VHH binders against Ferredoxin-fold anticodon-binding domain-containing protein 1 (FDXACB1). Designs and how they scored, part 3

Target 1, 94 residues: Ferredoxin-fold anticodon-binding domain-containing protein 1 (FDXACB1), of Homo sapiens (Human) (q9brp7r531to624)
Amino acid sequence: LYPPCYVHDVSFWIDQKKGFDELEFHTVARAVSQDTIISIQFLSRFQHPKTQQVSLCYRLTYQTCDKALTQQQVASMQSQFRKEIQQHLYVIPR

## First folded at step 23 (VHH; from T1 with I31V F100Y Y109H)

Design U6
Fold by ESMFold2, last read:
Structure U6 (fold): chain B 94 residues (1-94), chain A 120 residues (1-120)
Amino acid sequence: as target 1 above (94 residues)
Amino acid sequence: QVQLVESGGGLVQAGGSLRLSCAASGFTFSVYAMNWFRRAPGKEREFVAAISRSGGYKFYTDSVQGRFTISRDHAKNTVSLQMNSLRPEDTAVYYCAADYYRGGSYLDHWGQGTRVTVSA
């Protein structure tokens, strides 16, 4: 049988002082999801016209052929991922 | 010729330690995140640890947190896994993997594995 696929979006304000390291973002995603995030698609960038703060939105696709993923497992990975990017990439999840 | 070669596996009693090493060649080591995975007898592969390309970010599965330490050496193109306080449930073949995002997907390289057996 074909493994299930789960899609979750993440959006966050970046710390422009520290910059946003997209390669590190991918590393965190792969590590926290134990390589079950198989793709990340950039969706949008918004810059607030008054404050100039920037937010980014990405779509994450979870899937693996090595084991069956459940909705609860993916929700837990997504929750952990949001915490890890906040700590490591200094972003503020939305 | 991409190559990842693991070493350092063996038989050890519970409570003991082993250090695994993975030598990388044939690709630009410095831009890859490095991982360790393991496959226990009769089980599916599971994630153990990851280290970012710079070494500044490390992540471990809960069952090894505090006992295992991943590190990398940019000059030697190696990644290591120091495994302390080993338990019988750590028995597995351990695989080194390299991971890089390009072209809308991940490019992975895998080693052949090194066997670790932990006896009571």
Scores: ipSAE 0.462, ipTM 0.748, lowest interface PAE 2.1, mean pLDDT 88
Fold by ESMFold2, fold request of step 25:
Structure U6 (fold): chain B 94 residues (1-94), chain A 120 residues (1-120)
Amino acid sequence: as target 1 above (94 residues)
Amino acid sequence: QVQLVESGGGLVQAGGSLRLSCAASGFTFSVYAMNWFRRAPGKEREFVAAISRSGGYKFYTDSVQGRFTISRDHAKNTVSLQMNSLRPEDTAVYYCAADYYRGGSYLDHWGQGTRVTVSA
């Protein structure tokens, strides 16, 4: 049987002065998901018309043949990932 | 030619310390995140620690947090895992891995592993 695939989106406001390091974003995703995030797709960019703050949205795909993933495990990884990017990439999850 | 060579494994008593090292060659070390994984006998591979390409971000699995420290040396192209307060459940083959995002997918390199045995 082929392994299950789970898709979750994440969106967040970035700190334009500090910049957004997309390579570090991938590192955090791979670390907290134990390499089960196999792709990250950029979906959209939004700039707030009054504040000029920028929000990014990405789609994360979780899958692996090396171990069985459950919906609860993926939900836990997604929750941890949101926490880690806030702390280490200076983003504010939406 | 890409190579990751782990070293520093061995037999150690519980409560002891051990330092693993991983020498990298054949790729641009500075753009890769580096990881340690381990596989205990009869168990699935599990994540241990990660360090970002700059060294500014480190992440550990809960069971080793506060006991293990990952580090990297840009000049020597090495990544290390300092393992303190070792427990019998840390017994495993430890693997070094390099991880890089390119072209919509992840490019990974893996070492052969180094065996760590922790006696009660």
Scores: ipSAE 0.506, ipTM 0.761, lowest interface PAE 1.9, mean pLDDT 88
Fold by OpenDDE, fold request of step 25:
Structure U6 (fold): chain B 94 residues (1-94), chain A 120 residues (1-120)
Amino acid sequence: as target 1 above (94 residues)
Amino acid sequence: QVQLVESGGGLVQAGGSLRLSCAASGFTFSVYAMNWFRRAPGKEREFVAAISRSGGYKFYTDSVQGRFTISRDHAKNTVSLQMNSLRPEDTAVYYCAADYYRGGSYLDHWGQGTRVTVSA
């Protein structure tokens, strides 16, 4: 049997003055997902033409073979992830 | 040779404390996030705690929140897990793991584990 795979995108505004640490971003993702995120793909960078604010978009893939992983569990992890990155990385989810 | 060596496990009574340590060698410790996992008898591996490369971020699973504290020492290439108010359900083999994302995949290293037994 092939374990189920769940994919979720996350977009957020970054603070260019504070910077964005992508490595820390991965750490938060792996921790909050309790090691079930197996891939994070950078999708796009957007700069607002008027405000010059920058947003990033990533695709997160959840998968595990050693335990059951449900859509509801992933949704909960995704929600917590958004909160954690906002607090730790000072980003603003879109 | 990559090595992660856990220590500090043992038998302790409920309500007691233990401090686990993990000594890392053979890789660039400072670029890795460090994690603690545990596996209780007859149960699946469980994530316990994580600390970022810089140490600026810490995360704990709900069941250990407020009781366990993760820390790291870059000078010594070690990561530690202070476990207070231990419970019988904390009984498990505890594993240290290094985690790093590169080239579209996560690279990790694991220790052999240290056994923690909490008696009622």
Scores: ipSAE 0.885, ipTM 0.946, lowest interface PAE 0.5, mean pLDDT 95
Fold by ESMFold2, last read:
Structure U6 (fold): chain B 94 residues (1-94), chain A 120 residues (1-120)
Amino acid sequence: as target 1 above (94 residues)
Amino acid sequence: QVQLVESGGGLVQAGGSLRLSCAASGFTFSVYAMNWFRRAPGKEREFVAAISRSGGYKFYTDSVQGRFTISRDHAKNTVSLQMNSLRPEDTAVYYCAADYYRGGSYLDHWGQGTRVTVSA
């Protein structure tokens, strides 16, 4: 009876000099998914002990009751989202 | 009292242009991303465009890319949608929305909509 729910994680290296704008991250996620991402959960932060590079990992939940989502559509949105955050937020997806 | 009030809708011939405006009040406009959605007769509501809180990121659905431009004015607390090269398929009620992440979920504010009709 409940709309299908799709969960995908994303992890990426951030540019610590430019910083990571989490509000922009949410904006990109909502725009690319046409508001079907209904939550984003922070999962982890890793800092490489030698390089000092920082990686963040987030869990994205896609769901909507007002239109049908397919696994293929969500996979395409996730792929586009990874490209958009690289271009706009200067992160390097893992 | 949160309000989003759309204006600028109307009847226009194919190939024409309209500018929609959305006046925002009752919330801190500068921290919200702003969106336009539309609902065509007999269809589900669909995303049209988004603009980030700073205005530095804009995103459009494929069918309007290159024809529509979203913009925002922080001094006037407005978001606009310039719609050029209109097609009959653009006929819909257009809704302004404000989007903000808080408390583990998204807080959305919606306007009442403005009707756009594009005749052949």
Scores: ipSAE 0.518, ipTM 0.770, lowest interface PAE 1.9, mean pLDDT 89
Fold by OpenDDE, last read:
Structure U6 (fold): chain B 94 residues (1-94), chain A 120 residues (1-120)
Amino acid sequence: as target 1 above (94 residues)
Amino acid sequence: QVQLVESGGGLVQAGGSLRLSCAASGFTFSVYAMNWFRRAPGKEREFVAAISRSGGYKFYTDSVQGRFTISRDHAKNTVSLQMNSLRPEDTAVYYCAADYYRGGSYLDHWGQGTRVTVSA
């Protein structure tokens, strides 16, 4: 009835001086997943009580009916996504 | 009133080049990521390239990496796809799409496509 749905969370530290562009974050996600990410939900913001560093957590939902999508493929895309956001958005995965 | 109009498609020999263009109107172009998709005969639509709203991020599918270049012009509300070293397997209808996340909505706007045919 419905195509497989895969959910992965991603957490990362942001650079408060540079800021975090959430729209760019969505762009990277959609591109790396080749349009298979259908939802990105903000889950939480955490500020370290000692260091004052800020981390964000998002939930990504992968789903497509156009082609087969496996857990392994999604895991690969998730891994690439972490690399891309680190390079482009200067975040540090947790 | 939203409109995406692709142009630049045509017939080209293998190894040749084409430059596709997409003109956007009727929406706030500057907040949208722009994508190129393609659909080859008898195949499913596939992602080709993306450029962020700022233009600071570009992504390409593996099969076109190093051969295609995506760019955008905010002043003209256009997105382009420079296609070099074209191959017969690049033959497809190429579509321009605007992508903006609003409450779970992606790829809000699509063009009608432009046909690219690469002969051997």
Scores: ipSAE 0.884, ipTM 0.946, lowest interface PAE 0.5, mean pLDDT 95
Fold by ESMFold2, last read:
Structure U6 (fold): chain B 94 residues (1-94), chain A 120 residues (1-120)
Amino acid sequence: as target 1 above (94 residues)
Amino acid sequence: QVQLVESGGGLVQAGGSLRLSCAASGFTFSVYAMNWFRRAPGKEREFVAAISRSGGYKFYTDSVQGRFTISRDHAKNTVSLQMNSLRPEDTAVYYCAADYYRGGSYLDHWGQGTRVTVSA
């Protein structure tokens, strides 16, 4: 119907001592993607049975009608997003 | 009702500085991330800078990194963009935006923009 959309998942281990700030997660996603991430869906929480480490998984949907969004642009945004959440939210991307 | 009002635009010579301000009203300012975007004549809107609701996270497009500084004041419900070492390429209409995630989607508010012209 409208501009192409791209879907990418991201999963990461959180720092349980510092906690995970989901609102900040959304802010980073919107900033790095220049508002082309239009939705983020929580998929799952996994706790490792031996280490007790917690991992979260989210699905990101990229779309914009402002310009032609390409697969390469989205891949670059996804890569930058993973770096930014590691630095700002102290998560370890999987 | 919701309003974002930009101010501080104008004409400035290359190498100069301007400070843009955005006054917010009609919504709970403290839970929104705030952004600046710009649109140069004949071009698409471009992201400039973002600041998280707490002010603890700031992100800038590469072309303004080190020259522009975004800040917010929760007491005054304002977001500012300090623009230093201005270049003719920074000529654009600058827009303030508020961004909030709720209920599976983003709630965005936009200002009308303020014009910045940088002469050689």
Scores: ipSAE 0.467, ipTM 0.743, lowest interface PAE 2.1, mean pLDDT 88
Fold by OpenDDE, fold request of step 25:
Structure U6 (fold): chain B 94 residues (1-94), chain A 120 residues (1-120)
Amino acid sequence: as target 1 above (94 residues)
Amino acid sequence: QVQLVESGGGLVQAGGSLRLSCAASGFTFSVYAMNWFRRAPGKEREFVAAISRSGGYKFYTDSVQGRFTISRDHAKNTVSLQMNSLRPEDTAVYYCAADYYRGGSYLDHWGQGTRVTVSA
């Protein structure tokens, strides 16, 4: 029996003055998901043509064989992840 | 050779404290996030705490929030877990793990663990 896999995308504006630490981003993801995120894929970079603000989009894959993982649990972790990256990485989810 | 060596485990009464330490060698410690996991008898391994490579970010599982503190020393290549207000439910083998994303996957290194027993 193959364990279920859940995929969620996240997009956010970055602060170009403060910079974006992708390694820290991975750390927050792995911690909040309690090691259930097995992959983070960069999808796209967007720069607003008028404001010049930059946004990034990532795809997060949740999966584990150690315990049951439900869609609701993943949704909760995804929500907490969005909060944590705002506070620590100074990004703004979009 | 990559090594993670945990220490500081032992027997303690409920309400007591322990400080776990993990000494890392054989890899570039400064680029890895460091984690603590635990496995209680008859249960699956569970995440306990994490600290980013810079030390600027710390995260704890809900059951240990406010009681455990994770820290790291880059000069000594160590990560520590201060455990206060211990409960019988905290009884487990505690593992130190280094975590790093590379080449589309997460690479990790694990210690052999240190046993923590909390009596009622």
Scores: ipSAE 0.882, ipTM 0.945, lowest interface PAE 0.5, mean pLDDT 95
Fold by OpenDDE, look of step 23:
Structure U6 (fold): chain B 94 residues (1-94), chain A 120 residues (1-120)
Amino acid sequence: as target 1 above (94 residues)
Amino acid sequence: QVQLVESGGGLVQAGGSLRLSCAASGFTFSVYAMNWFRRAPGKEREFVAAISRSGGYKFYTDSVQGRFTISRDHAKNTVSLQMNSLRPEDTAVYYCAADYYRGGSYLDHWGQGTRVTVSA
């Protein structure tokens, strides 16, 4: 029996003046998910042709084998993750 | 050789305090996020707290929020967990873990653990 896997994409605008620390991004993800995010895949980088703002998109995979993980739990973690990255990394979700 | 060594565990009464420490060596400490986990008797391992490589971000599991404080010392290559207002349900073996994402994996370094027992 293979444990359930949940996948969520996240997109956000970055502050080019402050920069984006990808390692910090991983730290927030792993902490908020309490070690249930097993993979974070960079998907795309987009620069707005008019405003020149930059957005990034990542795919987060949630999975655990030592406890039950429900879709509701993952949704809650995802919501908290969006809040944490806004506050700590100063990104703006798309 | 990579090594994480926890210390500071022991027996304490409910409402008491303990300070755990983890000494790291054999790897570039400054690029790793540091974590505390715990495993209570008969239960699975659970996440307790994390601190980013810079120390600028800290996160706690709900059950320890407001009672535990995580910190790190880059000069000494240590991470600490100040545990206040301890409860019997905090009884567990506490593990220090280094977290650095590479090659699609996390948490590639672990300590041997230190036992914390909180009596009622």
Scores: ipSAE 0.870, ipTM 0.937, lowest interface PAE 0.5, mean pLDDT 94

Design U6
Fold by ESMFold2, look of step 24:
Structure U6 (fold): chain B 94 residues (1-94), chain A 120 residues (1-120)
Amino acid sequence: as target 1 above (94 residues)
Amino acid sequence: QVQLVESGGGLVQAGGSLRLSCAASGFTFSVYAMNWFRRAPGKEREFVAAISRSGGYKFYTDSVQGRFTISRDHAKNTVSLQMNSLRPEDTAVYYCAADYYRGGSYLDHWGQGTRVTVSA
């Protein structure tokens, strides 16, 4: 049997002055998921017409053959990931 | 040829310290995030620590937080793991890994591992 695959999206407002470092985003994702995020797909960019704030949306795919990966573990990793990107990349999760 | 070569493992008493080093060659070290993983006898591989390409972001698994420190040296193309207050449960083969996202997936490079044994 193949290991389970979990898909979760994350969206966030970026800091207009600091910009968004996509390579650091990947590092945080891999670190907090212990390398179980195997791909990240950019989905969309939205610029609010009134405030001009920019948000990005990405799709994260979690999977591993090396250990039993459960929905609860993935939910915990996703929650931690949202906290870490807010702190490190200065984004505001949506 | 891509190579990651770990060193600095050995036998140490509980409460002691070891410093692991990982020498990188055959790829552009500065664009890779670097990780340490470990595998204890009879256990699955476990994440230990990560450091971003710039060194500005570091992340540790809960069981080693406050005891282990990851660092990197871009001039020497090395990543290190300072392990303090070692416990028998830290006994494992420690692996260095390099991680880079390209083409919709991650390109990972792995070292051969270095053995750490912590006696009670």
Scores: ipSAE 0.535, ipTM 0.774, lowest interface PAE 1.7, mean pLDDT 89
Fold by OpenDDE, last read:
Structure U6 (fold): chain B 94 residues (1-94), chain A 120 residues (1-120)
Amino acid sequence: as target 1 above (94 residues)
Amino acid sequence: QVQLVESGGGLVQAGGSLRLSCAASGFTFSVYAMNWFRRAPGKEREFVAAISRSGGYKFYTDSVQGRFTISRDHAKNTVSLQMNSLRPEDTAVYYCAADYYRGGSYLDHWGQGTRVTVSA
């Protein structure tokens, strides 16, 4: 028997001048999820053909065996995560 | 081998302070963050705080926000948790954990923990 697993994708524009620190991205993810994100998968890199802006997309998997985890809780964590990466990593969620 | 050793726990009255320390050694891989967890008797493990490898990012669970401060000393390879305004509900064994991603999953290394007891 496995505990519930929740998957959410996140896409954001990066600041090419500042760069994107994937390690910090993982740090923020694990922190705001309070250790419930068990995997982060890079899905795609997109560069806007007109503006040349770069966007990254990741798949986050939430799961824990230690406590109950609901869809609503994950949604809340996801929302907070988007805010945190915007503030800390200077990305713009899509 | 990877080792984490917590220290600084003890008995303190409500409103008091403690400073926990975690000495880390033996890492041959990239650690994303250092975390503090706690487990109270009969309760599930609870996330407390995290600090990024650089120290530029800190996160706290709501219940300790404004009271606890996480920090790290790269020179000493230590992570600390300054706990102020302690409450009885903070009573728990506190664990230090190294957070890293390997083989498609997150892995943790844990210390043996240090006991914090806050009396009313």
Scores: ipSAE 0.819, ipTM 0.909, lowest interface PAE 0.5, mean pLDDT 92
Fold by OpenDDE, fold request of step 25:
Structure U6 (fold): chain B 94 residues (1-94), chain A 120 residues (1-120)
Amino acid sequence: as target 1 above (94 residues)
Amino acid sequence: QVQLVESGGGLVQAGGSLRLSCAASGFTFSVYAMNWFRRAPGKEREFVAAISRSGGYKFYTDSVQGRFTISRDHAKNTVSLQMNSLRPEDTAVYYCAADYYRGGSYLDHWGQGTRVTVSA
């Protein structure tokens, strides 16, 4: 049996003054997902025409062959991920 | 060649402490996030803790939160796991792993593990 894959997108506003560390972003993702995120794809960068604020969008793919992975588990990890990146990377999830 | 060597495992009584160390060589340590995993007898591998390449981010699985502390030394190319208030359920072989995203996938390197046994 091929293990199921779960895909979730995440978008967030970044602090242009502080910058955005993509490697740290990957670390947070892998940690919070407990190694079940197997890929993170950059999708788009958006800059608000009026406010000039910048947002990024990534696609996260969850998959594991070692244990069962459910939609609910992934949703929980996704929620925690959003919290962690706010605290560590100073981003604001959309 | 790439090498990760864990040390510091052993037998300890419940409530005791151990400090695990992982010595890395053969790769650019400074660009890798470092993780600790463990495998208890008859159980699947589980994630324990992570530290970012800079050391600025640390993550712990719920079961070890508040008891374990991960750290890294870039000068020595080492990662450590301070384990306090150990419990019998912490008994496992602990593995150090390096993690890096490149080319659309994650690259990882693993150590051979060090055994931790916590007696009741």
Scores: ipSAE 0.886, ipTM 0.947, lowest interface PAE 0.4, mean pLDDT 95
Fold by OpenDDE, look of step 24:
Structure U6 (fold): chain B 94 residues (1-94), chain A 120 residues (1-120)
Amino acid sequence: as target 1 above (94 residues)
Amino acid sequence: QVQLVESGGGLVQAGGSLRLSCAASGFTFSVYAMNWFRRAPGKEREFVAAISRSGGYKFYTDSVQGRFTISRDHAKNTVSLQMNSLRPEDTAVYYCAADYYRGGSYLDHWGQGTRVTVSA
């Protein structure tokens, strides 16, 4: 029997002038999730044909073995994660 | 070979302060995010604070926000946790952990912990 696993995707626009630090993205994810994010998978890169803005999409997997993890807890962490990456990495969630 | 050694724990009265330190060796300290966790008696281990590789990002669990401060010294390969306005509910064994993502998985290193006891 394996502990429950929750998957959420996140998409955001990046600032090409400031750049995007993927390792820092992972740091924010692990911190906000209190180490319950066990995997982050890059899914896609999109460039808007008119505005030339670039967006990235990642898949986050939440799981823990030492305590119960609920869907509500994950949803709360996901919401806070979107706020944190916006403030720290200057991305815009979409 | 990888080693994390916590220090600074002890007995303190409510409202008092402690400064925990974690010394890292056996790996490239500067590429890891550093964390503090704690385990209270009869409870599961919980996240306390994290600091990014550069030190430019810090995150705290709600119960310690405004009271605890995490910092790191790259020259000394150390991470610290300044704990102010301590409460009895802060009583726990505090653990230092290094965190790094590589090859599709996270690499974790843990210390043995240092005991913090806050009396009423």
Scores: ipSAE 0.768, ipTM 0.887, lowest interface PAE 0.6, mean pLDDT 93
Fold by ESMFold2, fold request of step 25:
Structure U6 (fold): chain B 94 residues (1-94), chain A 120 residues (1-120)
Amino acid sequence: as target 1 above (94 residues)
Amino acid sequence: QVQLVESGGGLVQAGGSLRLSCAASGFTFSVYAMNWFRRAPGKEREFVAAISRSGGYKFYTDSVQGRFTISRDHAKNTVSLQMNSLRPEDTAVYYCAADYYRGGSYLDHWGQGTRVTVSA
């Protein structure tokens, strides 16, 4: 009850030719958040009817028992995470 | 029997180098991301570095960026941490960890740690 819990969503267009490596996505999330992302929930998939581009949306839950997280710290982790997946997973944030 | 065994710790003078190694057994090494964490005396355990299952993605905490290098060897089932330009504040017990996402949660394995002491 004492550890705060923060929820942030991330959505992005994927590169369908290279594919989306969900295991790498989890690795990036855990590394950037220093293991404070404790769950990731798939929310939705959208395929644009004209371009066929695919967008994915995930919900990230940040929590840790070993230190107090602040909204500012989580926002910083979320920002870094969005940069890292763009660079490493070839996605385009929405 | 899952096992992670760290080695390579010891005493070193500031500015020196050490190479830590972690031998993995009892699980499918190739599907796990590997991490190093450390715990300094009187402090909470903190993240040091991560390497993806393929070795293609590496991430470091700011305080070690440019000084430490994580690597892995799938043939030997090992992960290593090359630690250069060591500082007294790097003194800690260093832990190897394996991390895997399955079934909506993370499955983590931890080693017992190896001690690194950096003298001024």
Scores: ipSAE 0.481, ipTM 0.752, lowest interface PAE 2.0, mean pLDDT 89
Fold by ESMFold2, fold request of step 25:
Structure U6 (fold): chain B 94 residues (1-94), chain A 120 residues (1-120)
Amino acid sequence: as target 1 above (94 residues)
Amino acid sequence: QVQLVESGGGLVQAGGSLRLSCAASGFTFSVYAMNWFRRAPGKEREFVAAISRSGGYKFYTDSVQGRFTISRDHAKNTVSLQMNSLRPEDTAVYYCAADYYRGGSYLDHWGQGTRVTVSA
């Protein structure tokens, strides 16, 4: 009788000239997931040795006690989140 | 003392408009994202709208898109929800929430809510 928990990773190239606003990243995640993302864990940073492009990877945990989440709902939220960060934070998904 | 105080709720006819306000005190308003949630009678609390700390990003649940507008005023430490073209399905208690990520979790502040009733 414990609420379901779903974990998804996201990784993306950032625009170093525009910068990456991590607080806005959290805002987008919370908004799109309707506050069901309860944690975001930074996993890694990679800088490509030839191009100097920087990639970030984060782990998102979806969970809520006040409603039942389904795998399909979470997949839809994850898909929307990837679109929103690309448009709002100028990142390129990997 | 952290405080979020909603106001502007009431009874309104379908098709009408209402503006909710939320006054914030006791915390650094400018670093928080602000949200509106609602709870309809006998229903779970649901997300309505969010606005980023700068005001540059806004997000709405599908059922209110194009009808509701969230805004914030940093000088007055307020967040507002302009609700147009109201429908009976919008009847709910509306809650203001402040959301901030720190220390591996979200620090949330919640108001007590303001009741909105939309009659046919």
Scores: ipSAE 0.489, ipTM 0.751, lowest interface PAE 1.9, mean pLDDT 88

